# Ledger of designs, part 121: VH-VL binders against Large ribosomal subunit protein uL10m (mRpL10)

Target 1, 224 residues: Large ribosomal subunit protein uL10m (mRpL10), of Drosophila melanogaster (Fruit fly) (q9vpl3)
Amino acid sequence: RGKINIQRPKAPHYERARVVAVTQPKYPELPKAKSCFKTRAERTQQQQENPYNEIIAREVRNWLDHSRLVAFFHLSSITADDIFRVRVQLHKQNLHLKSYGSKIIEQAVKNTRYEAIVPLFHSNHCIVFSPDPEKTAALLRIVRRVPQMVLLGGIVEETMLSRNQLVAYAQMPGLHAVQAQLVQTLSQAPGHLIQQLQAHQNSFVQVLDVHAKNQMNEETPKST

## First folded at step 7 (VH-VL)

Design e43 (from y85 with heavy chain I50Y; framework fv_anetumab)
Fold by ESMFold2-Fast, scan of step 7:
Order: C-alpha cells, then sequence, then structure tokens
Structure e43 (fold): chain C 224 residues (1-224), chain A 119 residues (1-119), chain B 111 residues (1-111)
C-alpha cells in the first residue's frame, strides 16, 4: 500500500456531527433508503448474481443429470412433521424429496430442454428425484396417502410426461422394453405438454376451491 | 400370496436367551416394514418396534428399548426378535406384522409365537 | 403408559348396530387421519378391518364402517352377527413419542 499522510482528526466537528445524526430522526426511512437503498433493478441483478444461488442451482442440475425419474408436485399446507415422515418413507424407496425456490429452479434449467417447466414452480411445490424409474409405482403409492401433494407431471428417461402419462407408466411394471416404448409413445411436443400441465394445475386449483367450500358447507352448519 | 410364518412356541427359564423368527414370502421383503407386537395373557396389543429390512433401520417403543433386539436377514427374507436374558414378565404371544408405511396400518400378520418363561 | 381409550366391553343383539369409540389427543387421533381398526378372535392373530379412518381392505364386509370427530374415532358394525364376537383394537399414528399407539381393546359380545 502507498504512503499514508497522517493528520490529527478534527474531533469537535466529528462529535457534533454524530450527535446531530443520532438526535435528528426526522424521516428514518431516508437515511436507511440512502445508505442501504437499492433500486428494483439492482435488487434483481444482485439476486441473479448471488453465488449462493448458483451453488444450489448446480446441486439441482446434478439431481436432474443423475435421476432417471423426476416428479413434480404442487404442495398444499403441510406440517414439518408430516413432510418429514413422507420424506423418510420416500428415502426408503430411493426417492429423494427436495424443495427449491423458483429462482433457483429457473437458474438450474435455463438453456436446457426443461426451461419450460419454470411456470409450474411459481406456487408452493416440491420435486422427487430417483435414479430408478421402476420406483414410479412406489412413489405414487406413497403420495396417494398424502393429499397435500398433487402430482403435476414428471420426467422419465429424459422424456417429459404429463400426470396421466406418468400414472400410465407406473402401471407397466418390470417390462423394460414395453416401458421404454410406452415413454416414447406417450411423449408430447414441449409446448403441448406444458399447456396440458398448466391447464391441469389451473383445473386443480379450481377443484380445491370448490372442495374447500363444500367442506365448509358440510362441517360448519350441519351434514344433511 | 403374502404370508408371514413365525417360529414355534418356546418354553424357557428366566435368564435364558431366545431368538424367534418371522419369515416373509409372496411380497418384496425389503420394501415393507416388519413390526413386532406383544400380547400378554389376557391383555391387549403392545407395539414393540419395527425394522425396514432394506437398510436395517430399526425403531423401538420406549418400553422395549434396550430390552429386545430386532434384526432381519434379507437373503432369507426373515426378521428376528431376540432377548439376551428372559424374565417371567416376558411371557406373551408375539406377533410379527408388515406395513408399507412407517406411519400406517399392519396389513399382514404372522400366526404368532407363544413364549412362556417360568421357573 | 398412555394408550388410546376404548370401552372395555360392548354388547348387542343379532341384526342391531353397535359403535366402539377410540379417544386420543390432538397428537394422535385428533391430528391425523391414520386410524386403523383390528379384529381379533380368541387364539387368532389380529385382522385389519379399517385403515385411514374409514377405508376397508379387500375382503372386509361393508357392515364395518369407520368415522372420526375431533379426538374420537368410531368403528360401527351394522347388521351384527354372531361371528362379529371378538376383541377390537384401534390404532393411530402418534407424533408425540412413538409412531404407533394401540387402544386398550374392546370385547364385543353378541347376545
Amino acid sequence: as target 1 above (224 residues)
Amino acid sequence: QVELVQSGAEVKKPGESLKISCKGSGYSFTDYWIGWVRQAPGKGLEWMGYIYPGDSDTRYSPSFQGQVTISADKSISTAYLQWSSLKASDTAMYYCATSFYDWGEFDYWGQGTLVTVSS
Amino acid sequence: DIALTQPASVSGSPGQSITISCTGTSSDVGGYNYVSWYQQHPGKAPKLMIYDVSNRPSGVSNRFSGSKSGNTASLTISGLQAEDEADYYCSSYDSSSTPYVFGGGTKLTVL
């Protein structure tokens, strides 16, 4: 470092300035906004450049690269104890339940064949990964007992499948050639598949709203 | 057909060791939990613990922790319940039963093994 | 130490309906829909009759039905038959200390 010019500070001026700063809270948000203020663009840019997000996004890409089965779920309100129980049972079947923020998922799938799935993750969600596609039937058996988890679709052997296609795949156990042919036959154009998944999600939200209203009618006043 | 076949009745003296067995067939042995349930003479059902044979993860009821050992051998589709030193209070019928879920019901049951401990 | 509360005995006549209650707390029966019911005839292993509060396994008569209100689950047997005479046990998931808890059992007598 270069040579430092040493001068005695002007102590009286400094102390008076500090007293004024402490005793003058006319608009507290102005000092906070001025010292820590970031524009919406700067905040967005900082989030996109966050190295923590890239580290976790790489973890997500690693899961996608090493999993032959990936299933996407909408997740309704569920307690930490309940989701932990589900996670343990899935783990016994080599099924790995993960939850990541939508921004991290977007970063993980950008410039990949799966970038179109991003809209599925704007609501509460979770993902199940497995290296073994034969575990699809076990996955569906487990989540059938978890009404808070609603299957949206998935990826089997790098092929994107809708909910109905994934359910059909699960019904073809132990026949690798038939399962592989079924996956190829059931595969859809990316745009068409995403439209089906979004329509299904919107339909499900509507069904949940109707169900909630029906539950209120049945439980609050009296059952007929 | 799913079957759980348990070992035969045992008559023992206090202080003796014992190992009873439960052999599963007709299902994927490593994909189901196997639990042990005790029923003392004229009494109700008591859950003792369970094991997941796929990874040998074992959980015990607090009442039976340290008093019994649950184990499984995947190669012969058999689960075990063992005591290092029996007490007269261990006299009971012992059932093995399977569950797909660790929070769920026991859907298949063995016929039971009667253990009598008397001096 | 703490088990689900069932009546020690219940009785009914052929053709009648009877109900067996199973009362717990918010950490077991009240907090979850994982209530099961088992039937045990003398000298036999228990048989699963109801799971997830109200579902019947294949082969179980539709005379058996389950329900739950608050911290109390109920097993109802309609059209009571002599063959229904047995001990009945409820069971629930328990979040407080063990994954399982059984009820104390109810002896059903068909008079």
Scores: ipSAE 0.449, ipTM 0.699, lowest interface PAE 2.3, mean pLDDT 80

Design e44 (from y85 with heavy chain I50V; framework fv_anetumab)
Fold by ESMFold2-Fast, scan of step 7:
Structure e44 (fold): chain C 224 residues (1-224), chain A 119 residues (1-119), chain B 111 residues (1-111)
Amino acid sequence: as target 1 above (224 residues)
Amino acid sequence: QVELVQSGAEVKKPGESLKISCKGSGYSFTDYWIGWVRQAPGKGLEWMGVIYPGDSDTRYSPSFQGQVTISADKSISTAYLQWSSLKASDTAMYYCATSFYDWGEFDYWGQGTLVTVSS
Amino acid sequence: DIALTQPASVSGSPGQSITISCTGTSSDVGGYNYVSWYQQHPGKAPKLMIYDVSNRPSGVSNRFSGSKSGNTASLTISGLQAEDEADYYCSSYDSSSTPYVFGGGTKLTVL
């Protein structure tokens, strides 16, 4: 079967461990609900006091505020080794691949101009951040060899762009003034960007549904 | 301006070792893939492999894996193609090329190094 | 070895249009939009004419165009000129075991 062809065999194991540590929460083990009953008020208090989610939400907000390039992707099934190799290749270009839960993203953008992007993250997703918008071409070049990652759209210089607009932006690397003018021109295109991004996401979900139904008609599942 | 300058022609006997070079200038050497393409006399182009000089990540065609070594020296912006033991079938023109697009879309080429292996 | 199939030769007259095919499989030409075309004059290094199936590098004449349908990519040269007489090679990303592979090459003769 196919695998990511952007391979880096010499990627050290300690870097992989670091990447996993950054993407996985570390907090104390909580007792099981049945072994530690709490009152309704105490349960409500615990939901309001999830400090870990607030910390990660602030991290996401920090990435959004300090990145001049943000790209949103749908992410299908991919091995840990393959995504690690993609992360390493992206990092060479100062591109930072992050994955966060939908609830954390919602909390991060709730009081910002980016609140409208929340619906994009109700399916499997990942985000690439960079302080350097000139790296958009490098990003798309790298991701082209990762069929599990499907570009949905992005934000360049705090302007939301559809997939097609972001691809157009990538065609003019290295000219900062021209790129700024291009972003302004693209952002004034007819139609609502969020609706366009939502349409792409909905089309993808529909394709997956049709594919699943076709597979059920063709294949008799093995008994387990 | 982007320029790739390759080492001069070589005449060798079977079993000898050889290392040819390709020096890049006019661009950021460590930020773009640089690779090697072989062309036997009167034959077509064969993709051999590429290296990313920034971290020495190297990719080979299966036909050349184990037959040649591709390396790069960042301090002098030079890529290398090396054989431990030459064969008569290694007689060919060898081109180096760099890609501003990606691994295999070579938009800047060296002038070529003719390698002749005989007797 | 050469994984992509091209016709050995093609010919045309000045002003005519010709097309060169490049056929692979779903693991290369059919699976990805990373098809490139190179022009090589005798004794010279190749020149990139088309990248990413249909894009032209700066300085390449708009008489050269690329397309793809299924597992077959095509290079079309319109308004054929004597200077177009050369060998043409396609190249594609290959997801199986090699990052890139060339076609066998096509000799274009302008009559």
Scores: ipSAE 0.005, ipTM 0.445, lowest interface PAE 11.5, mean pLDDT 75

Design e45 (from y85 with heavy chain I50M; framework fv_anetumab)
Fold by ESMFold2-Fast, scan of step 7:
Structure e45 (fold): chain C 224 residues (1-224), chain A 119 residues (1-119), chain B 111 residues (1-111)
Amino acid sequence: as target 1 above (224 residues)
Amino acid sequence: QVELVQSGAEVKKPGESLKISCKGSGYSFTDYWIGWVRQAPGKGLEWMGMIYPGDSDTRYSPSFQGQVTISADKSISTAYLQWSSLKASDTAMYYCATSFYDWGEFDYWGQGTLVTVSS
Amino acid sequence: DIALTQPASVSGSPGQSITISCTGTSSDVGGYNYVSWYQQHPGKAPKLMIYDVSNRPSGVSNRFSGSKSGNTASLTISGLQAEDEADYYCSSYDSSSTPYVFGGGTKLTVL
């Protein structure tokens, strides 16, 4: 991630994430009571702002700022026990599974380089964070046994990667071995590996941009 | 590079205790599951259980739960399979294996430990 | 005891192709794409030949391929060679009781 501003709040500690996963309450959704303090328009349109959303959005930004590996997943219907077991396995590898509402994700990434990914989170989703990019292989090994989690893409060392690019990254030798191979490659055929990685990274960004634009154009068609 | 080395063959009498070992090298021992697989003479493979050495989380096959104990000592990168009281039916080849693809795909195997239980 | 079903034996001649089946339920083979295949020569430890239904580990010949349809996974060996004569075991993730289950094994004879 380069140099990190030390004045930024730190990512939530592992122990906090573990406690939240275990103790997070699951309350039934209560029917919305009739309100005399809201206009008809306000009742039919949910409020965009909630003070707690900004607090959680800051938490998400903190995770993004301090994680060198971020993976995005579509999440299908899954039992509480199954998702808890997945969280425990991921945690053993310093991988932190988080679920946030789409409005909170939007607030967190608004005015950042990642704003274009917001449309990917309009359905059920979850995100895995880690300070260790070498854990990408461990992540993919664990989640392949969870068919309810479908990899959409991610961010490694501040670079957007597609599903296929993340799979390729996971299959590379460990960081020290990769650095040794890179030095050897530079001695024999300079630049080839670096150019290939740059091309794949650009393709992923373009795919996300096209996807976001397609969704936006469908919502606000202006053909005349 | 990755290697699992198991303890030598054992010959025991019914009722005796036994502890066999599997030492891992060439990889991060605490980061991967290590499992035990049994093969009775002339029979197929049976999964017994596995352990994650980093936190000693263990999983057992229902057929072997309560009959054996799986443990690990991360300071010496060694996993163990133990019986408190052996039966003649415990006569088998025992393999340890590690899963780099996460539990179910054992990509590196030990050479096996033959355990013979007879009077 | 619940195990994956394999034929006891299969035979073929050098240069031919053979297929070994592995049948389970919706809680193992049918429910997930996490089927593995192992090769075991007499007196030796098993060797992983296929994982995730169709993926080959580094160093495994491309003559070995895997597939799955419904509750049945298949291992196909093309260009059969004498050294392929071995016992073959399938395995799968099991969501119901054990995280891991083996098939009964298939003896491949090359003649």
Scores: ipSAE 0.012, ipTM 0.509, lowest interface PAE 8.1, mean pLDDT 75

Design e46 (from y85 with heavy chain R59K; framework fv_anetumab)
Fold by ESMFold2-Fast, scan of step 7:
Structure e46 (fold): chain C 224 residues (1-224), chain A 119 residues (1-119), chain B 111 residues (1-111)
Amino acid sequence: as target 1 above (224 residues)
Amino acid sequence: QVELVQSGAEVKKPGESLKISCKGSGYSFTDYWIGWVRQAPGKGLEWMGIIYPGDSDTKYSPSFQGQVTISADKSISTAYLQWSSLKASDTAMYYCATSFYDWGEFDYWGQGTLVTVSS
Amino acid sequence: DIALTQPASVSGSPGQSITISCTGTSSDVGGYNYVSWYQQHPGKAPKLMIYDVSNRPSGVSNRFSGSKSGNTASLTISGLQAEDEADYYCSSYDSSSTPYVFGGGTKLTVL
C-alpha cells in the first residue's frame, strides 16, 4: 500500500471524506432540540481534545497515496473568487487544489519518504493532486494564468521532481517520461534535490517581487 | 491538425427553430471549451457562451442567457447552438471557437455559419 | 454586457507603426493579464494574434506586440504592410460578467 493501483484505481472517496470533514459545523448543535442532546457546552468539552489535526493529516496521506501527480506551489495573496475560478478549471482536468497547514503536512509525511518536503510549506502554500500524471501539462498551462501560484516542485509516480524536471516531464510523451525522470531522481542525493527546490522558490520570490512592484506602479509611465 | 468545421448556411423565418453544429477534430475534444461568437452584418464580435464538453458545463453571456441553448455531444466531437424561436435580429454570422480556459483566448476558429432570418 | 472601448478606425502608411487601444475597467482589462487580440479580414473568421497581453502564438509576425497600462491594453503593429489591413478586436476576462468580453473593434486602413 502507498501506491495507486494503475490497473484498478481506488475510488476517490477520500474527496468525499474531505468535504464531510471540512463542511461539518464547528459545534454540532440544534438549538430548538437542545434538550434531546448533550448541552453545547458538554459537546464542546468532549471535542476539545479531539485530534482533528490527525484526521486531516490522514486525509493528506490519503491524497498522497491515491495521487500519481502531486505539485507544490507557493501561494501569494489571491482573492476568494479568483482561487475558486482556478480550482474549478483544475477540477475539470482532474486536478485537485488543496491547502493544508504546515503542521498537518508535517504530521502526514512524518517518517515517510516525503518528509524532506516539509520546509517547502513553512510559507504560504498550496498543493495540487491528481490520479493522472499526464495532466501535468494541463496543470502548468492553467497556472501560467495564475501568477500568485509559483511552482516549487512535485511528486510523479512517487518520485520527487524539481520544478525543472516537472516542466520537462510535461513536455515528454507518456510512460517513457516517467521512467526517464525516475532514473534521474533516483541518482540524486536527497539533499541536492531539496536544495534545488528551495533555489527555485527563491528565484520565483524574486519574480513575484517584480510582479508585485509592477502591479503597484502599473499607472507609472515606463520608458522603453 | 486542429480543425473546427461548422454546418452550412441557414435561411429561416421568424418563429422557426434552428440548431447549428460545430465539429472538432485533431485535438482532445473533452479537454477544451467551445465558445460561440456572433457577428451581426457590419458589426463587431459578441461573445454568446461557452461549453465544456467533458461535463457539459455551460456559461452564457447575460445578453444570450435564455435566448439560446449551447450543448455538446462528445461521442461525435460536436457542439451545438440552438434557438427555440428565431427572431429577425438573430441574422448574423455565428462562429465556434475553442479555448483551453472559460476565461481565456480562442485558439482555433470555425469557418462560420451564416444564419439569415427574414419573412 | 458592455464592450471594451476601441477607436472605430486607425490608419497608417506602409512601413509606419500604429497602436490600437482597448480600454476597460478594473474588473476586466485593469484587473487581469488575460487580454487577447484578434485580426479579422473581410469574409473570414478571426485569427488570434496576441494572448495574455503580450504573447504571440506560433506563426504570428513579430511586428505585432501587445502591452497594458492600468485599464488600457494596446496592440502595436510595426512596419505596416498592406496585408495588415483588417478589423482588430481586443478581448478580456470579465469578473463582473461571465466570463469574456470583446472590444467594439477597430478598422485598420493601410494607405
Scores: ipSAE 0.605, ipTM 0.812, lowest interface PAE 1.6, mean pLDDT 80

Design e47 (from y85 with heavy chain R59Y; framework fv_anetumab)
Fold by ESMFold2-Fast, scan of step 7:
Structure e47 (fold): chain C 224 residues (1-224), chain A 119 residues (1-119), chain B 111 residues (1-111)
Amino acid sequence: as target 1 above (224 residues)
Amino acid sequence: QVELVQSGAEVKKPGESLKISCKGSGYSFTDYWIGWVRQAPGKGLEWMGIIYPGDSDTYYSPSFQGQVTISADKSISTAYLQWSSLKASDTAMYYCATSFYDWGEFDYWGQGTLVTVSS
Amino acid sequence: DIALTQPASVSGSPGQSITISCTGTSSDVGGYNYVSWYQQHPGKAPKLMIYDVSNRPSGVSNRFSGSKSGNTASLTISGLQAEDEADYYCSSYDSSSTPYVFGGGTKLTVL
């Protein structure tokens, strides 16, 4: 008690069935039984030229090209039930939470205007897509209740924005003209923005590294 | 421009009913929480409650639950705070506010409605 | 709900730095990073100065900074100016039956 869910489902049974269908992973699987007797050359070819990776990479490119809002998150350990509840809440706001492997992301954005995002995906991650950039404030409101998701940055109206710039954009979400001006004002050269986005990722990595070193030093104390 | 415009000052007697309004403009009224904050003369801010106009989900402070009714009419982008029977202790400035960061952090405020309840 | 504890008043001179504390429990200030600070000038509606413990809305001077340690959040104002003289309120998410709670308020005097 004392918990308030502002994203309550309005039509639970029918809506949940629809959301489950929409949020189910669509990754094709290779039949494992056929793979166990492949030659080394065939296995190497399957690893390097997996046709299913290109299919999923094309899906990622379609999401990037058709979404006016794309947000990137670091994702800490979270239960399947908890992430499903988050997906349901986001879907009600036309926000689509997707997870893709780092190699697939790299393949999808290589030689495109989005190539600069690759460094964000070297750790556990997820992406939220939406055709409606006005939903940025709704996105931030929902993920504030999910400590496992840490905002890294995003793309709004084809402009790359840092975490702070996305928060500023969310401040005036109902004013289309002002939002366009804000995005233009916050717009920066891709190199500068990538440096800002990498700084957030590097800060997180540094914190984890320091924690790991401190833990190791405590476990193996020197005795002189 | 994002703006919250509240109804004018009210002078009432104990036992009378009252409904004050807060009209939002310049943003998507149904997509953001709108709340009511009370400030008695010379005293601090008190959280009263909050409503999500899109589906009328409403939450009240325990001190105000049963004492007031919060509602919203999304067709005219207006939120309301209502008393069925006013008390002298209801004399206060009442603010409406909305949040673009979250449901409890108010970055846009109305100008306030002064309610005076006296004999 | 119990209001968050703030000092009734604090004072400073122009150019000085002052700090206002806001103390709660593990169910509000200590449990979550959802602390906000508001500035209120006489006769005016409050203005959001800090949200999420340490973040500033656009248009808020960088002289205002927020922090938190355990169950106590702090608002620090550096380079005090006459226009900073106002009432300051903290607020926090409350995991009990009330979604949010305000502090009692602190009157800042600049002399």
Scores: ipSAE 0.007, ipTM 0.435, lowest interface PAE 10.6, mean pLDDT 75

